VH-VL binders against q9vpl3. Designs and how they scored, part 63

Target 1, 224 residues: q9vpl3
Amino acid sequence: RGKINIQRPKAPHYERARVVAVTQPKYPELPKAKSCFKTRAERTQQQQENPYNEIIAREVRNWLDHSRLVAFFHLSSITADDIFRVRVQLHKQNLHLKSYGSKIIEQAVKNTRYEAIVPLFHSNHCIVFSPDPEKTAALLRIVRRVPQMVLLGGIVEETMLSRNQLVAYAQMPGLHAVQAQLVQTLSQAPGHLIQQLQAHQNSFVQVLDVHAKNQMNEETPKST

## First folded at step 3 (VH-VL)

Design g42 (framework fv_cemiplimab)
Fold by ESMFold2-Fast, scan of step 3:
Structure g42 (fold): chain C 224 residues (1-224), chain A 122 residues (1-122), chain B 107 residues (1-107)
Amino acid sequence: as target 1 above (224 residues)
Amino acid sequence: EVQLLESGGVLVQPGGSLRLSCAASGFTFSNYAMTWVRQAPGKGLEWVSGISWSGGSTYFADSVKGRFTISRDNSKNTLYLQMNSLKGEDTAVYYCARDVYDSEGFIYFDYWGQGTLVTVSS
Amino acid sequence: DIQMTQSPSSLSASVGDSITITCRASQSISTYLNWYQQKPGKAPNLLIYGASSLQSGVPSRFSGSGSGTDFTLTIRTLQPEDFATYYCQQGYSTPRTFGPGTVVDFR
């Protein structure tokens, strides 16, 4: 308990206060040490980042970067044995069937023009990849006999196609250039088609300009 | 027979620009991603840049990002590396290589060109 | 970026020896590791992909193992043509990165 004399003056005379300040060690307030540990909220935020998802999302991105044909399917209940049989048949045609969680797909396509595909994967799904877009016909032929796999659409030559457009693409005979032009035509609204034609005209003019400049440089290189 | 042939390597002054070419034959060029890898004299391999089959996606090492551009012409089976703002540290033999993502999901460079020497010096 | 290291930086061996080269990644790369061989004045060539898959045409004396962060290349019964520089490379993420190389010299 001890009693303290509260009557003792707390404000010493100016001259005395100055002497005391010089001779007495200064006692700065000790700030409390800040925690070196992350808060529970920060740990929870960190735990939301699943390293497994990062690994698989990278795999999906690599498949997208190395494939000219990507086809999206709704997958009804199918036995492991049946899906393995389908994988083997597809593999013979250089078609690679993969299954990924919707969260992983969303992570892989985030901030790309393909982000629009995410809603397709909120139900049971699978994806077929191939570096060869000419295999679209082979893909549709194989899948026609697998009722559990329902074609939703795809990406061919970086162009997003509906089911009907992808079927039309598969039915076209001809050179890759002709098929690519068909893909562009089928995938675009009338306004976009006009823009594409204008871009082609501008590209043609650019090619002619480059050719003319090249010829002029060849004839009079110092004039450049 | 898969063949890759680089060309364009010459002596360039610091700050200069140079375009390298890689002519591909013996495979369907448009079905494969491609890459550039360099090697400074007496040093190890350094990955420089990669490009998807279509040219729609391009990737760069931090050391060259913003200075180099990778492109391809699938109609001519040719890969390009446009090198701008060249530095002495860019002096190296530049190799083009085929970038494979196989059916098992492995990524590797299965065929390499002979390389072309780029020297950046004043 | 994923950093790759190799050990040893160089080694001396004789024909008939068995050698091992180790490669370590700064973070897990699963099995996305490749091994390349480079002879003086020549382009690299692929030996092993996916940590353990032997490339077509590569002699069976070459083998690879490992997963995650630690990988090993083994050459059983060294031949004269095996004296070269060996590089590991991760294919897991962009940018792709190579190890600094291991020089295998005759002694």
Scores: ipSAE 0.013, ipTM 0.531, lowest interface PAE 7.8, mean pLDDT 78

Design g43 (framework fv_cemiplimab)
Fold by ESMFold2-Fast, scan of step 3:
Structure g43 (fold): chain C 224 residues (1-224), chain A 122 residues (1-122), chain B 107 residues (1-107)
Amino acid sequence: as target 1 above (224 residues)
Amino acid sequence: EVQLLESGGVLVQPGGSLRLSCAASGFTFSNYAMTWVRQAPGKGLEWVSGISWSGGSTYFADSVKGRFTISRDNSKNTLYLQMNSLKGEDTAVYYCARDVYDSEGFLAFDYWGQGTLVTVSS
Amino acid sequence: DIQMTQSPSSLSASVGDSITITCRASQSISTYLNWYQQKPGKAPNLLIYGASSLQSGVPSRFSGSGSGTDFTLTIRTLQPEDFATYYCQQGYSTPRTFGPGTVVDFR
């Protein structure tokens, strides 16, 4: 309850207890031009335009190309208020929570070194992007308090990492050279992500792993 | 303070080669994608090439694809543009710029160097 | 490739005028549109990113609007230092592309 007069009038006691209502709006207005909800609503409208899936896929590829940290999550039922609070906390750490349809993700990563992630997006999902790989620790700290978000894996320094590898990377904050070396070491053998996929479709994952490794090694020019 | 300083622009014969450098300071260079943008005398801006923060992904305008190579040395905070098979049409002021996304996720070139003039003439 | 066009190609104005520059993309770019100012003999500087967000240090007389394919840059109460060339640029996809520029001249 707000009281307008900090210094109460010198009047009988019953009048000192009187509260004067204020006409000012109680809730702050969100800046429309910079609203995360506005940006998300615009993206949702674009995704409803099926003929433009390639346009949205290019947006996803831009996020991948300009992010040193990409984390993939399974998303269980969560209220709009709760996800908004998570998004605000992530935003303070330069972490950007995005959602895209599975077919759009597939189109975006097709014929790239990231093609192996497609199976992760067959259920409800969301992705967090950041230009700063040092924010991995902050990301995991925030998400551990959100049981509806389950870490599946990620991409750090353009290298695909399993859940366990990403957690290991997060334990070395502020040491860029050591973190880069760790990422290189973790990626020298087939990652746990590929190994987990192999448990269900051995021959298919082997083909994907070979393709992914060829894309990593060559990034062959797309000519003709 | 973010600073970008280009160097290497000189007069070169057609068919020649030249390497441009961009020295970065005032920010963590390895956290940002970088780009080269050129401007021919009396003309507008033309995006030339981009490179990811790690150097693992590179992008080129069709006009320079196959002739130019972009690279970076994060230990030296330096961006490079190797230009081969130069043509008269490549005559321009070459700017390096930092390629960022803001808190809303929109990509922009937020800081630019002063530019270095490359002249390709016989 | 996404093609960018600007209108007008040149504009003559006086100090105190309010001016509007239009930028159009050949396909939808959502709000991934940036505006740059270039003064004669100088490098460009970022004015507006994401169609409507003002870059730090840029005067509030500059504003941007639009989404999809049509965008505008507005300068209220034009100052002497605002006589420059203005470029729009799409940040939506690679290759990144610039508009041809709008020259704002003294009348």
Scores: ipSAE 0.005, ipTM 0.460, lowest interface PAE 13.8, mean pLDDT 75

Design g44 (framework fv_cemiplimab)
Fold by ESMFold2-Fast, scan of step 3:
Structure g44 (fold): chain C 224 residues (1-224), chain A 121 residues (1-121), chain B 107 residues (1-107)
Amino acid sequence: as target 1 above (224 residues)
Amino acid sequence: EVQLLESGGVLVQPGGSLRLSCAASGFTFSNYAMTWVRQAPGKGLEWVSGISWSGGSTYFADSVKGRFTISRDNSKNTLYLQMNSLKGEDTAVYYCARDVYDSGFLYFDYWGQGTLVTVSS
Amino acid sequence: DIQMTQSPSSLSASVGDSITITCRASQSISTYLNWYQQKPGKAPNLLIYGASSLQSGVPSRFSGSGSGTDFTLTIRTLQPEDFATYYCQQGYSTPRTFGPGTVVDFR
């Protein structure tokens, strides 16, 4: 059935996992090496520019070049099976769920109007692309059932929208002209919207990080 | 159903300028990236230029960089190729085509009939 | 830039024959390879994308295979309308590049 709808843009298949694995070299460290600082320093020494980073950055540029709807999400821990089910459900609506490293996103959007969004991707994230902005309502109905995905905001018709503005856009009755006009009206302060999206991402990550550290201290106390 | 119709091809002197147009119908033009491909008489196909769905990103072959510009008007469903500093080697039939990203692959699924540009003194 | 080569540059075949056209890339392009058919005086038509995916409306006698640098287009049970020029094209890197073409003639 994949050949019937030739107009649907599709994400690269999992066959590229080999390229991704080479792009993201692993550095195992076992004895007494539980320090995040040591892991970062050792990782930095092994991070060489990988020619495969360009192929993935090109993939991101192709998504941006072919998508009128881009939605940004914070992604909490989720199983491979669960995220696969979500991808399949979204794909039926011509919505494509993707996750890319922050360096790849930065390389892809460098020298574009979207360079300012890079800070949103310093933590765990995922992005949904679609050529059809009318699918925003379907997107939000699907992700409402996935608590691990938290909407941060998006881009509709090249206009930055906050979470609330994107939700408002999704509630339109499906009138393309009216939706385009609403996007124009809601997007009157793009600088403030970008700051808002960045603040939400950073605040959520900070809360999650503090909670995780407190949880670890409770579970592995020195004085049991 | 999908139709692309090029126009603007004419005889131009070397060093001259010309603007080609491609009128699109039968699909939502603003949902697709577009491209220009040329073919010199009796020769093969050569990719010339590409443009994203919004016009925010443009790409060019080295042979035309700095001389050609690509643009689009989504309200008029029209793609343009502005050609400056024309050379004899630019003589070709110019095709516009729809640039599709599907299943991770990039391809040109529908093509116009072409418009002939002749650069000669 | 990625250079594309095709072999043979031309071939002669009869209706009912099975033919094979090969395409080679100067560097690995994964499966980002497309095949187009062009009849004299007409615009090209997409046959196969992503090395092996048959475009909607294209007869099943056309098939593609390959990955990396070596690719093949096969036409089974050649029909009169299949006498045309065939081009491969890489979508892996900008600029996009085409092969020089293979002319399929009768007789």
Scores: ipSAE 0.037, ipTM 0.575, lowest interface PAE 6.5, mean pLDDT 78

Design g45 (framework fv_cemiplimab)
Fold by ESMFold2-Fast, scan of step 3:
Structure g45 (fold): chain C 224 residues (1-224), chain A 123 residues (1-123), chain B 107 residues (1-107)
Amino acid sequence: as target 1 above (224 residues)
Amino acid sequence: EVQLLESGGVLVQPGGSLRLSCAASGFTFSNYAMTWVRQAPGKGLEWVSGISWSGGSTYFADSVKGRFTISRDNSKNTLYLQMNSLKGEDTAVYYCARDVYDSDEGFLYFDYWGQGTLVTVSS
Amino acid sequence: DIQMTQSPSSLSASVGDSITITCRASQSISTYLNWYQQKPGKAPNLLIYGASSLQSGVPSRFSGSGSGTDFTLTIRTLQPEDFATYYCQQGYSTPRTFGPGTVVDFR
């Protein structure tokens, strides 16, 4: 009603609109891969009712099998416009931001060496894929400006890494040297990695604040 | 370019069997689900069967369930439809089509279709 | 199963006309509705997916709209090559189901 904008519509109008909305058929919508919101988790069950759920799982397996860099993140509330801007920035570096329900992740990694990561995706999450592991530094640089995305860990050359190990990898050239160190780290079992990732999740706000301040205080101007 | 070419359609007697083939080219066949859609003479489109990228999951319309089998050979980029206990009502042009999952939006649709192969079931 | 209906079942139009075809689902399918065009003796081709997204290579005179149970396909400034049968199809659930089709013929 644009003619009655000096007063709010009365309660009966809103009540009637709500009743009409409630009586309309409501069916779950398929989860959208570009979405990284809480609604993602609730839409996971909808995918189980989708007869082509295996196609989505195949897409995830294909990304995992053909990506030499996989990074997984916890995602706090973020607007569609903000996530779109992040996705565009990542895409310019051949980094592909995807979001999948936890059930799809579970199906994709079932009976693989990566099945231990499933608990990390019980809440809001995003995954970034890339065929180029040298893009890890670019990824972390971009994500540092997005406080809603918190790095949990990743997979480099099919080897699972904690947050700290992935940050270290971004600073180290020479894939073979890194591979040797990663093998030694993984010898401590997947449980140790999960435990490290949980510790990071519980205190990540403080860690990010300290890290951000250290980067600001130790900032070195661009040389040329 | 994406191309799908069906073959195998022929005149067959009621109660008979027939296998249709669909040769795919121009894309990574193993990354896509595939489907068969038929159209009886002068009638509309009817979805018949679908198969996941790996062949591990298959789906059928009630009208063909128990009589038709869908399969694929990813090494040969070929989709198959084995039709048994054929009835007059199965007379139709059979199309194979690529079944796409748009991961950004979650949409499912058939983006490329073959030219069709005519199956006639008659005495 | 989700049943699809289309109206009209057929319509006669002239080149330059704007026409609208309606599709209705027996239950809500959000925006998971696709439109296909089929010319006589040829295979169908995808026009629109997800209710309103134009497939690559499809002329801008085609547009789709709707959500829930009611959808429309609009063709602005009808061209000779647009005389065909149009089908809606839900991509929401299996079995995948098509509308009965709308025949667009010459007036």
Scores: ipSAE 0.000, ipTM 0.434, lowest interface PAE 13.5, mean pLDDT 75

Design g46 (framework fv_cemiplimab)
Fold by ESMFold2-Fast, scan of step 3:
Structure g46 (fold): chain C 224 residues (1-224), chain A 122 residues (1-122), chain B 107 residues (1-107)
Amino acid sequence: as target 1 above (224 residues)
Amino acid sequence: EVQLLESGGVLVQPGGSLRLSCAASGFTFSNYAMTWVRQAPGKGLEWVSGISWSGGSTYFADSVKGRFTISRDNSKNTLYLQMNSLKGEDTAVYYCAKDVYDSEGFLYFDYWGQGTLVTVSS
Amino acid sequence: DIQMTQSPSSLSASVGDSITITCRASQSISTYLNWYQQKPGKAPNLLIYGASSLQSGVPSRFSGSGSGTDFTLTIRTLQPEDFATYYCQQGYSTPRTFGPGTVVDFR
């Protein structure tokens, strides 16, 4: 299909590769003689028991343990060059853009205070981490220029915030104490906040789907 | 200039308790995880305990689990290690260190204190 | 827990020599390996993180390499201040674990 098999973006130059695999010749063709068929349930169970997922989940937990700012984004189709440019701009502000599979996120947040946000990660997503919550304003300024990244919400100083609450936090003066008080005030109803984040994500996906369909219909006359 | 200064190390009897303190300056203490590493006289380094930036997550080596507690006071830029049920094997110089998780995903201890000696003997 | 070993446990060298210290992990740790230097009576200091990245202020004569389970610290053109104990440490998994150390003595 010429999509996934040819495109695996390299890590940005400011990020060091793990260097676990060498890119020498890969398999020319898969063995066709024998095939192990498994039911969907068996395949899903085997994937959930994958030890490599736990290793990466520990990386996610380390990011959460060492970050005071975590922002969740819906990620629409974006080119490798565009996302690389965004990563470089974010890195200059001590903001770290990461993308993880939904199963890995589930393992990372399972049995934590934030497990209820798992549904946010079932669609295309990315996460921005920073040890510095004062960078929230810089984050939103950079992302405002990237229409493919849509803010869903975040975690500031271990407090779950909706999109609107995170925007409000970013507009506060650079007074740490005042910002911390705002976070405390905004986090009054945990159940309502989590449900609001999930509902907002669903509404956004629906709007994007309708917009994409409308654009495809409009492009047809132009391409003729 | 980053500085970490440990205090509280004294001679204590087996079964006793002791609290160590680490005063931090020269960086935004509340933005970083912190750790305790010990070294028995003439021996190598042993990681003891770690704490997240907020104090919300704490980690311990099996040798001290259930006996030691790590905590921090971000308003005072101070890290603590509460040591209970002390054993002769706990005799060591205790170092506090700044625990960094960088953009590459690497974890390392970039700055260390001078250490404080804890002696457990009768 | 990930067990770390170092070789040799000690070595003797002269100023101007180039020396190599090796570190081995009991399981693959990718490049999540750090090197620390400790002088007698002093606290350790970070030399190298992520297997090969020099900490700011560390002389370029220090270099690190390796991935997976086998790692190497090389000191080119040994200076008097380099006589110390060197420790490797894995940052891959909690609990964090250190190697037993390599003592570099004057010959």
Scores: ipSAE 0.177, ipTM 0.631, lowest interface PAE 4.5, mean pLDDT 80

Design g47 (framework fv_cemiplimab)
Fold by ESMFold2-Fast, scan of step 3:
Structure g47 (fold): chain C 224 residues (1-224), chain A 122 residues (1-122), chain B 107 residues (1-107)
Amino acid sequence: as target 1 above (224 residues)
Amino acid sequence: EVQLLESGGVLVQPGGSLRLSCAASGFTFSNYAMTWVRQAPGKGLEWVSGISWSGGSTYFADSVKGRFTISRDNSKNTLYLQMNSLKGEDTAVYYCARDVYDSEGFLYFDYWGQGTLVTVSS
Amino acid sequence: DIQMTQSPSSLSASVGDSITITCRASQSIDTYLNWYQQKPGKAPNLLIYGASSLQSGVPSRFSGSGSGTDFTLTIRTLQPEDFATYYCQQGYSTPRTFGPGTVVDFR
C-alpha cells in the first residue's frame, strides 16, 4: 500500500507535579497510640469473623497432609508468562506450585508441628507440593533455571529439612529405606531449622554483596 | 489388584463403642492417605474421617468429632475407626476408601471397600 | 463447609437416551470435583475425577465438564448397567463433601 512515514511528535509534559508538591499531605497518621492489648483483641475478633480465611487454610492443610514433598521458596519479581512456564515444567514432574498469603499459612499450621515455618513467609513466597519425594532432584534441576525462585527449605516424609539437607537428599536416590533414615538423621527441631534457614539467607545476602564488590573492583573486564 | 476389606460392623446399643478395621492389599499402603465414608440406610454418602499417609494428621466431620478416632498400622496394611458414644444417627454402612493425590494434583477416592454395616439400636 | 447440590434428585430414562446431571458447589472449587456411581447394594465406583478426567476402565459414554461452581455429568446412549445413583464430591477442602445424589431409574 502506500508508504507510511513514522513521525514521533514531541511528548507534552502533562504533569501537575508542582501542584502536588505544594499540596499538604491528606493521609493523616493514626490519631492516637493504641494499646497492645486492644490491638490484639481487635485482630482476634477479625480472624474469628472471617470464615473465608479458614476455608483457604483448610485447603493448605489438605495439601500439606497429602504431600510427601513440600519445598519453600522465596519468590522475586517474576512475570505471569515466566511463572506459567515454570508451573508447566513442574507439573510434568508431578510438582505443584502454589502461593498463599502469610496469614493463611499461619492459620493453616497453627498448633501443628509445622508452626515454625511461618517466619519463612514474611516476604514474597511460593510452595511446591508433590506426593513423590523422589521428585526432589527434578525439582532442584528445574528451579536452577529460575533465578527468581530461591530455595529456603522443605519438608520430606514429614521431616523439616534445610536447603543443604534437601540438596543432600536429592543426591541419594534409589535407596528408599536408607533415604528415610537419612531424612530422620538430618532432621532438626523446628526452632533450630528456622535459625539455620535464616542463617543461610543471611549468608546468601553476604555472598551477593561480595560478588557485587568483586565485580566493582575488577579492572580487567572480560577475557573471552 | 487393589482390594479393601472392611470388618467389625455389628449391632450395638446407644452409648456403646465399636472398632472398625479395613484390610488393604494390592498396593503400597503407606503411600496413600485413607478415608472413611458412611451411608445411612436409604440416604446419601457422608464423609466421616481421613488420615494422612503416615498417620500424623487426622480429620473428622463435625458430626463425629470428639467421639471417633482414626488410626492406621502401615506395617499391617490396616486402617481403623474407633467409634465411641454411638448414637442412632451413626447407623450406616461404613466404607473405607483410598484417598489419592494424583500426578495432576487432584484429590479423589479411587478404590472403595465393600462396606460394613453398623446398626445402633436398643 | 462447602455444600454440594445436585439436580435433578431423580430421573427416569430409557436405554439409548442421553442424560445430564448437574452439580453445584456453594463456593468455587476450581476443577476439584469428582463423580461416583453406586448401584443398589454395592460400593460406589469412581467415574470421573478433576471435573473431566475419565477413570481407567470407565466407558467413554461418560463425560464430565465444568469449573468453579457449576458442573455436569453426561451419559450418552444409556445402557442397562447405567441405572444407578450418581454422586458428585468436592476434593477442594476438608471436610470433603458429597452431593445428595441423583437416582437414574429405568422407564
Scores: ipSAE 0.012, ipTM 0.499, lowest interface PAE 8.4, mean pLDDT 77

